# VHH binders against Rho GTPase-activating protein gacW (gacW): the designs that were tried, part 22

Target 1, 182 residues: Rho GTPase-activating protein gacW (gacW), of Dictyostelium discoideum (Social amoeba) (q54g18r699to880)
Amino acid sequence: VTLTDKAQINASTIELPPLVSRSIDLLMEQGISSVGIFRTCASATALKKIKTRFEAGEDIDLKAENVDVDTVAGVLKSYFRELPNPIFPENLHEYFFQAMRQSSNEEIIQSLKDIIDQLSPLECKMIKKLFHLLHLISLEKDVNMMSPENIAICWAPTFFRSFASELLPINSFMIVNYFDIF
Short names: E, the ipSAE of ESMFold2; O, the ipSAE of OpenDDE; V2, 0.75 times the mean of E and O plus 0.25 times the DockQ between their complexes.

## First folded at step 8 (VHH; framework vhh_7ubx_2)

Design r5 (from k33 with A33T; at its last look DockQ between E and O 0.62; V2 from the best seeds 0.00; counts 0 for: pae E 5.7 > 2, framework grips)
Fold by ESMFold2, look of step 8:
Structure r5 (fold): chain B 182 residues (1-182), chain A 119 residues (1-119)
Amino acid sequence: as target 1 above (182 residues)
Amino acid sequence: QVQLVESGGGLVQPGGSLRLSCAASGFTFSSYTMTWVRQAPGKGPEWIAVITSGGSTYRDDSTKGRFTISRDNAKNTLYLQMTSLKPEDTALYYCAKGLYEYGDLSDYRGPGTQVTVSS
């Protein structure tokens, strides 16, 4: 085994929390066509039951237990909502605002990539997987009724922990331009 | 203390129109994003329209442009103009302070106003 192979194996073994990886995998398979995904909230009882099991360390097979798509979506969103610090903390917000003031899409994309590179390796891996899902949902907006703008509304307060309206177009831009940014 | 009081609901025929109002007090209304949320029987709450403090509006795409959110900052009042109403629009409608989901946080929403669309 070479040093390059060992380094690649180590990077590929960064473990996502089971809640995050299991939820995104199920939503990739079953959630893309779900009308109003992330806009419709699951029952509080269903959410609490699933969250309690994940918090106890259980790696739940959400598919085998037929957990409803809206419950899985709610569990996933609540994980990010309840992080001690938001994925995009306040000290990065001005950088996001300045990125969007660039005059060309290429400059905007590069500035956003630079901001994303400030996150920890685990955070980067989580948001790369999550934004991939959000991008795929946006591609099926005629079926699921979730445009990039609607998805951004659902997620921006959770990602930034802020209600600043300027964050909405930033979030939608990152969803649309997923492959160029992440 | 934040208070939100909805009105304007009722029974309406399919194809009809209705305007919902939300009277706000206990906070600087003009500084906050406001949301209309609905909850149909057996479903979780879902947002249907958002208006930012700057006046930008966003709608649930599934309503296909039938619903229009507006605000009157001088009267501390949020509005939802609903047109071409369908039976599937039957729900409890409530307004919420902020962009965030209120399904788990009752203190940031009003008690709601019932809209029933039926012949």
Scores: ipSAE 0.148, ipTM 0.561, lowest interface PAE 5.7, mean pLDDT 84
Fold by OpenDDE, look of step 8:
Structure r5 (fold): chain B 182 residues (1-182), chain A 119 residues (1-119)
Amino acid sequence: as target 1 above (182 residues)
Amino acid sequence: QVQLVESGGGLVQPGGSLRLSCAASGFTFSSYTMTWVRQAPGKGPEWIAVITSGGSTYRDDSTKGRFTISRDNAKNTLYLQMTSLKPEDTALYYCAKGLYEYGDLSDYRGPGTQVTVSS
């Protein structure tokens, strides 16, 4: 049994935080065509209210409550931003730089796969689901005005902290090549 | 201490042009990515243009054809050239050190310069 197999098995049994799973699910359903998604926030007050409820342990039915997609997007992003460590741990950032130095897309993709395999099962599961959403959003760039680069700008600080600017290209690459990487 | 001071805003008619400037101090300007952000009344802040330390630029699609970001490292100054201004461009424009996250308030931005586009 390879390390990859073990990681996959463990990931399948791990439950995502309700905030993450519910938010991503709603955004996949209602948010992918929203103009400026993850770039514009409708209401800071609304965001705070929803976030507080999730933090209190409430499993909010975002769809039933008709929560605005920009609010949900803000809540989702704030979760990852407020993690004690970036979702891509700092010890892995050098490997992202190395991935960027590869001479072919195939090599870059393989390097990124290797990096993802080093994440914890929970991190891996969250990242996979999140990047799926980001990829879907990018496919609708002509409608929502959110290119992979635009999305990367919105998320790179959350993903990479101090190396956000330098790793913009690889972040964009990961969004575009989601299916090959994950 | 990081200081950013925006200037160049004002009242213009639709179709007009403005050039915003941001004077930076308190850090090695040339080593950092810089961002222009704007906040319209009743809306959250949004990034509109980014320029890396290496000179790469990123722009939001709504302003990409009209706005240009540039920098003069020798002067520690960031610029935003705005053309073909529209009423919807009315906002407080901020200069920010680094990338500016969606809807986030950063302490590494200036007080802003007001741009009002009205006939």
Scores: ipSAE 0.605, ipTM 0.815, lowest interface PAE 1.0, mean pLDDT 92
ESMFold2 (binder alone), look of step 8: mean pLDDT 80; pTM 0.799

Design r6 (from k33 with L99I; at its last look DockQ between E and O 0.56; V2 from the best seeds 0.00; counts 0 for: pae E 6.7 > 2, framework grips)
Fold by ESMFold2, look of step 8:
Structure r6 (fold): chain B 182 residues (1-182), chain A 119 residues (1-119)
Amino acid sequence: as target 1 above (182 residues)
Amino acid sequence: QVQLVESGGGLVQPGGSLRLSCAASGFTFSSYAMTWVRQAPGKGPEWIAVITSGGSTYRDDSTKGRFTISRDNAKNTLYLQMTSLKPEDTALYYCAKGIYEYGDLSDYRGPGTQVTVSS
């Protein structure tokens, strides 16, 4: 067992919160072609009901209950928005800005990978799964109307807890280059 | 107390144009991104255009090229120029403080202005 193998084994055994894993799984199966996913809101009452059940510890079978895509999308985004600390805290923002100033895409990608590796193993596993979903949505933008830039508008304020406009291109770059970065 | 008041809606023929305005008060307007959101009958709300505090704009791809968002920070006013209007653009249009993120934005939106596109 090498140090690299130990790290890879440790990351693969981390259990994601049910809200995160169940929501992303449903959206990967049923949400990729949904017009305006993450842009279109579900009703506040539907969101509250599902969110309250997850917060009470219930592992909801979202598929069996036929929970609509927009409700699941809203619950997922709400989870990340309400974290005590954002996934990409302010002390990392300057590193993200510096990464984007590199001279080649390969250097940008490597710098972004290095920043993401600073996150906890749980956070890394969550965002790897989430960005996979976001990448897949972006590939179907002609059907769902959600370009990488539109997805970044929906998610960057949540990921960075900041409305700085310079963060939007960073978020869209990570969505487009998912397989190279994550 | 945040206040947002939309105006400029109305009845227009297909292919027509409208300019919506949103008067803002009760917060430092120039420090926040602003969003135009619409809600068509029987559908949930959706954002259609965002303008950042620095003036960069982002638009829903389905309205790309037809709708232009702008702001006047000196007048605390947000604008939406709509052209080439289609019947599917019929909706209640309202402005929101910040970027539209989830569910209920009632605390951060105005009452809206109705846009109806019909022959």
Scores: ipSAE 0.063, ipTM 0.499, lowest interface PAE 6.7, mean pLDDT 83
Fold by OpenDDE, look of step 8:
Structure r6 (fold): chain B 182 residues (1-182), chain A 119 residues (1-119)
Amino acid sequence: as target 1 above (182 residues)
Amino acid sequence: QVQLVESGGGLVQPGGSLRLSCAASGFTFSSYAMTWVRQAPGKGPEWIAVITSGGSTYRDDSTKGRFTISRDNAKNTLYLQMTSLKPEDTALYYCAKGIYEYGDLSDYRGPGTQVTVSS
């Protein structure tokens, strides 16, 4: 059993935080075609209310409660933004830079795979599910007006903190090439 | 302390043009990306353009082709050239230090300049 296999097995048994799981699931179902998803929010107050409930340990049925997708998107992003460390740990940021310097897309993809393999099982599972969502959103860019680049800008500060600006291109690349990387 | 002061807003007819400026102080302007953000009545703030410290620009698709972001590091000033303005562009426009993402409570923005597009 390869280390990759072990990591996959471990990842499958790891439960995502309800906020992350429920939010991404709802957005996959209802948010893909939403104009300006992750760029707009219906209500900051609504966002705070939902976030507070999740933080209190409530497993909210977002769909049943008809929570708007912009609110859910805001809640999801806030979760990752408020992590003590970026979801891509800072010690890995240099590797993203190195990935950008590769000569071919294949080499870039391989470098990114190697980076992802260095994440904890939970981080890996969260990132995989999140980037799946982001990729799906990007495919509907003609409807939702959210190109990979637009999406990348929305998330880069959350992913890379101080290197958000410099790593925008690789962030976009990861969204576009989701299936090849993850 | 970081200070940002937007100017150049006003009332303009549809199809008109405006050039917004953002005067920055209290930080090494040339070392940071800068963002133009707008907030329409009843809506949340949204970024519309970003320019990196290296000069790379990113623009929202809804304003792409009409709005141009630029910077003058010697003057510590950020610009937004707006053309072909539409009523839906009516909003409070303000600049932010760094990449300003929606939902970020960053205090590194100015008070804003009002842009009103109306016939």
Scores: ipSAE 0.501, ipTM 0.786, lowest interface PAE 1.1, mean pLDDT 91
ESMFold2 (binder alone), look of step 8: mean pLDDT 80; pTM 0.798

Design r7 (from k33 with T52N; at its last look DockQ between E and O 0.65; V2 from the best seeds 0.00; counts 0 for: pae E 7.8 > 2)
Fold by OpenDDE, look of step 8:
Structure r7 (fold): chain B 182 residues (1-182), chain A 119 residues (1-119)
Amino acid sequence: as target 1 above (182 residues)
Amino acid sequence: QVQLVESGGGLVQPGGSLRLSCAASGFTFSSYAMTWVRQAPGKGPEWIAVINSGGSTYRDDSTKGRFTISRDNAKNTLYLQMTSLKPEDTALYYCAKGLYEYGDLSDYRGPGTQVTVSS
């Protein structure tokens, strides 16, 4: 059993924050074809209202309440942005740079797998689910106008903080090659 | 203190061209990515073009064929060349330090320059 297998087993028993799981599920269902998803957001007021409810511990039924997908997207991104540390810890950023220097896609993918294996089980599960969503969004780029590069621009500051611009290519690569990496 | 000042906006007819400039100060301009953002009436802010410190560019598909982002590090200036302008390009255009993210504080962008495309 590989370290990856063990991580997957452990991750399956970890519960995601309701904000993350509910938001991603809603976006997978209703947000994939939304033009400019994650590039624009609904009103700040609407976002704040939903965010405050989640922060209060409420497990909001976003679908039942017909919450706007841009609001949900904003709430989701806000969650990751406001983490004390980036979801990709700073100590791992150098490994992303190293991954970018590999000579083949296979090597890059393997490097990224190794990086992901260094995340905590919760971080790993969150990232896997999030990148699944981002990948699905990218597949509908002709409709939603959100290419992997566009998506990467929207999320890289949240993922990599100070190295966001430099790691755009690898972020885009991770979105495109989701199934091979995760 | 980071200061960004946009200029070059104005009123143009559809199909026209404009060149926006952003004068940057208060930071090492050449070391940072820069972003052009716009906000149309009734819409939220959206990034339209990014240029890395190394010169790599990223552009929104809706403007990719018409707008070009560039920079002059010696002049600490960011540019946006706009061609084939459309009424839907009407917006307040901002220059932002780094990658702009929706909800970012205004401290990293200028006051903006108005672009109005109308016949």
Scores: ipSAE 0.487, ipTM 0.782, lowest interface PAE 1.1, mean pLDDT 91
Fold by ESMFold2, look of step 8:
Structure r7 (fold): chain B 182 residues (1-182), chain A 119 residues (1-119)
Amino acid sequence: as target 1 above (182 residues)
Amino acid sequence: QVQLVESGGGLVQPGGSLRLSCAASGFTFSSYAMTWVRQAPGKGPEWIAVINSGGSTYRDDSTKGRFTISRDNAKNTLYLQMTSLKPEDTALYYCAKGLYEYGDLSDYRGPGTQVTVSS
């Protein structure tokens, strides 16, 4: 077995942090129809308690503890907000802007895929699972009141660590076109 | 340093209207999106509306079109026009520089203005 084969096998078996996987799994099951998901916030005390337990290494059964959807949403968002480097750091932002200037959706999608491919295998796996959730939420906007634009408002500062409003349509485009980009 | 000062809150009867203002300084106001956020007693913060630097707005559909965000870049002022107010709109309302996100907003928000809707 070569080093390349072992690296490929290890990338295929990368385990997501329990905070990320448990939170997304619960939100996929119970959060899709939740009105205002990611827009409505839980208390800071509730968020801190759950987050501290995950940081101590506990794999919390969020469903068994009846942790409410907004607390789980906040815990998930805080994980990405607190990464040492943002998922989409500033040196990639101009590439995102240039991607959106392409003349066709297919060219835009391919350019966005190329940017996503620059991320680490762990980052890619996390984002693939997360954007799947965000896409599904956007499909149920008539129930949950969260359009792709509303979801982008909630998430773009966290993903890009930037308040530039030009990032909103980029984020919403990636949510809508999840299956083509990720 | 970023400074945001909200005003225009107060006690209003159900069905009434209020216009909130947010005076901004310490940054190039016209270059940033601005957000109105509210926090009801015992709840976490909730965004209400966003206006981009170019004037496009994004509004929470749960307010059913009762709230309108606007800005005056010449006066460095953000506005929220609220109509058909209901008791559930009772909250501390504050503006934020940029887009809403979880976390400490103290560097990017004002102290807020209280809106109380009751008889």
Scores: ipSAE 0.013, ipTM 0.406, lowest interface PAE 7.8, mean pLDDT 83
ESMFold2 (binder alone), look of step 8: mean pLDDT 80; pTM 0.802

Design r8 (from k33 with G98D; at its last look DockQ between E and O 0.70; V2 from the best seeds 0.00; counts 0 for: pae E 4.7 > 2, framework grips)
Fold by OpenDDE, look of step 8:
Structure r8 (fold): chain B 182 residues (1-182), chain A 119 residues (1-119)
Amino acid sequence: as target 1 above (182 residues)
Amino acid sequence: QVQLVESGGGLVQPGGSLRLSCAASGFTFSSYAMTWVRQAPGKGPEWIAVITSGGSTYRDDSTKGRFTISRDNAKNTLYLQMTSLKPEDTALYYCAKDLYEYGDLSDYRGPGTQVTVSS
């Protein structure tokens, strides 16, 4: 059993925060074709209201309440942005740079797999679900105007903090090659 | 302290051009990516162009072909050349240090310069 397999098995028993799971699920259903998803927010006030409710421990039915997808997107990103440490820990950032220096896509993909295997089970589960969403969004770029690069710009500060701009290419690569990496 | 001051905005007719400038101080300008952000009335802020410290540029598709981001590190100045302006480009335009994601509460942006496109 590979480390990846072990991590996946362990992750399957780990519950995602309701904010993360509910938001991603809603966006997968209703947000994929939304123009400028993760780039624009309909209402900062609405975002704060929903976020506050989640933080209070409420498991909000976003669909039933017809919460705007831009609001949900904002709430989701804010969760990761406000983590005490970036979802990709700083100690792993050098490995992302090393991945960028690889000579082939296959080598890059393998390097990224190795990096992901170093994440905690919860982090791995969250990242996998998130990047699935981001990948799906990127596939609809002709409709939603969110290319992998556009998505990467929106998320890189959250993922990599101080190295956000430098790691944009690998961030885009991870979105495009989701199925090969995750 | 980081200071950013945008200029160059104004009233312009559709199809017109403007060049925005952002004067930066209080940090090593050449070491950081810079972002142009705009906020239209009733809408949230959105990034429209990014230029890295290395000079790589990224632009949103809605402004591609019309807007060009550039920088002069010797002058600590960021530029946004806007052409073929449309009424929907009407917004307050900000300059921001680093990458600017929507919903970011970072104070590393200027007060903005108003661009109004109207016949």
Scores: ipSAE 0.622, ipTM 0.817, lowest interface PAE 1.0, mean pLDDT 92
Fold by ESMFold2, look of step 8:
Structure r8 (fold): chain B 182 residues (1-182), chain A 119 residues (1-119)
Amino acid sequence: as target 1 above (182 residues)
Amino acid sequence: QVQLVESGGGLVQPGGSLRLSCAASGFTFSSYAMTWVRQAPGKGPEWIAVITSGGSTYRDDSTKGRFTISRDNAKNTLYLQMTSLKPEDTALYYCAKDLYEYGDLSDYRGPGTQVTVSS
């Protein structure tokens, strides 16, 4: 095996941070039917306790400790909010706007895929898993009261590190069209 | 300095209506999205309605069209019209500058106005 092969093998085995993987797994199992998920916030105290343990390197078994769904949701969102660089940094925002101006959904989807391809392998792996969860939540909106638009409002400032409301339709489009984009 | 002051809360019977107001100062109100947030006793805060600078509105599905957000940019005022009020709507209601994001935006909200729905 060459050095390039070892790098490719290492990329294919890159593990998600435990906070991200544990949180998403719990929410896929227990959070899909939770009313107001990501819209209702956990207490700051509960959130801080769990965050501090993860930051100290603990791989918390969130299911075994029966951690509240809203606390897990808050921990997950805070991880992305506190990244040194946002998942969708400002230099990509104009590309997102240009993508949405295409004439057909197929063209929009392809343009969005091209933008996603610019992210690092770890970032791509994280957002693929996260948007899968967000998509599943949106499919159960009649139970959990979280439409794609509501989910987009909760997540757009975190993903883009921007309060520009023009990003809301972009975020909701990616949630709805998860399987075609990611 | 950003300042937001809510008013219009009070005690109301189930099925009743209230109109909340939020007076804004210290920023260019017309340039920002605005959010209504509520916090029930013993629960975390939740956003309930958003209005963009361009006037597009978004609301949580749990209110099922009972709440209407609006703004008057000439008066720097945000409104929430609430109808068909239920006991579960009892909460402190806050307005917030921008899209509300738990934790990081708490300094850009007002002190809140209490809404209590009971007989």
Scores: ipSAE 0.250, ipTM 0.614, lowest interface PAE 4.7, mean pLDDT 84
ESMFold2 (binder alone), look of step 8: mean pLDDT 79; pTM 0.796

## First folded at step 9 (VHH; framework vhh_7ubx_2)

Design s1 (from r4 with Y100W; at its last look DockQ between E and O 0.65; V2 from the best seeds 0.00; counts 0 for: pae E 4.7 > 2, framework grips)
Fold by ESMFold2, look of step 9:
Structure s1 (fold): chain B 182 residues (1-182), chain A 119 residues (1-119)
Amino acid sequence: as target 1 above (182 residues)
Amino acid sequence: QVQLVESGGGLVQPGGSLRLSCAASGFTFSSYAMTWVRQAPGKGPEWIAVITSGGSTYRDDSTKGRFTISRDNAKNTLYLQMTSLKPEDTALYYCAKGLWEYGDLEDYRGPGTQVTVSS
């Protein structure tokens, strides 16, 4: 087994949950121009119907079923909110705070990369795909009305499972600097 | 027990102004971010403005500066100053403790005050 073969085998064993991959794909295609994406909420009934089908193992074609963008956004956010452990658990929060105290953006970025590298391979794959979406949304803020700061308000409580407002600038920094961090 | 009580809504003509208030009790108001949310009948809620415990504000850009959130920590009161009101602003407006998360967070929101913009 060569190093090249190990890398190819490892890549083939990591699959994103269909809820995550299908939701992000739809939102990248149809959600970037949606006014207030992640800020507006879908009905609890619509969310529950889609969530239970994904949890039962169905790979839903969200586009073919014309699932509303706000419903897909809500399903995606609820997945991360309901994880047994948050994607950025409390034992990492001080490392995030320490990273932001560095004297240069280059040092901040490197420190954040080091923290992200501590996540599991599946978590890293999910976060890379998700933050790509959030970055693209932030680039279209004049259309969708969602600045990096507004996106951070929507997502930081879910990512960190904390209401601490000091996490907002950390989350917005990671959205803006996606290509350098992820 | 967290309690939030909104007031100041009403019927206004397009172009009018209103100042909403939210009286807070049952928690250390000054330690939490506070959010204004609106909801039209039959539609999902949307947050429109947030103020942090430190006083930094974040607003829905679609209002284009028409809404200003503020707080008075000495009076445990949150405010929303609305100007240049449009029919699209018609909704139930309520305040929420913390950064808004959709779902069943009813213990952390008030019952709301109705704003109706109509000729």
Scores: ipSAE 0.233, ipTM 0.584, lowest interface PAE 4.7, mean pLDDT 84
Fold by OpenDDE, look of step 9:
Structure s1 (fold): chain B 182 residues (1-182), chain A 119 residues (1-119)
Amino acid sequence: as target 1 above (182 residues)
Amino acid sequence: QVQLVESGGGLVQPGGSLRLSCAASGFTFSSYAMTWVRQAPGKGPEWIAVITSGGSTYRDDSTKGRFTISRDNAKNTLYLQMTSLKPEDTALYYCAKGLWEYGDLEDYRGPGTQVTVSS
């Protein structure tokens, strides 16, 4: 994934694209308990409006503008969906399958750590922040009706493209075991 | 070209049952996951059930225990057995190829079948 046009890279730190950073921050604050978050979306028009502004480099204050969490969630997912390559590169998909074949949770976790370590620093930072959000959402499943499996269904196509269905279990596992993996 | 045709919808009283069918063509049905989606008036589309090519099923909690997704690969048909129907289940029901993304459903779904639950 080449995100050089959307991220700032300097000698000491890697900055996330504003769309990713601001969207996740807003959702962590206001979206965790939203019923059906990432499963229910706002209108395509609303998504496009916000997305266009981010793409234009506008400094959007999502909270101040009272942008609804479904719109923000949609914009966030669309960002990753529209990447030229999946955020988990296709060359790593086989390793996810291998991780699924491990005999213990500890071995699975270690395998997943190894996969994450193969990501670029920017990809790793984005994925870590994203999965933190997804984990937090999953903890509120009794309120928001979004179990790890439900969340995985919403995101697997974005993460794994053609292998989305087959890798649903490992996607769910990654959400549940966030703190052990990341 | 992917073709999906839903059927089995209708008017039913609360507590009633319906069985939806989806006839698939234009792709190797057995190789793909399939999804049931519904769209209620004034709401966006939402997936309610998924069945993988391997037969694993995933269901949203609002319909879990009442709805059952299944498939017959020999007939290229997807099913949704609905029981204990509620007025809030009133929606247009679609079947979709694979796991879909919001906004892209129309490319991989049928025209839908209407389910209305009312006294």
Scores: ipSAE 0.392, ipTM 0.739, lowest interface PAE 1.7, mean pLDDT 91
ESMFold2 (binder alone), look of step 9: mean pLDDT 80; pTM 0.802

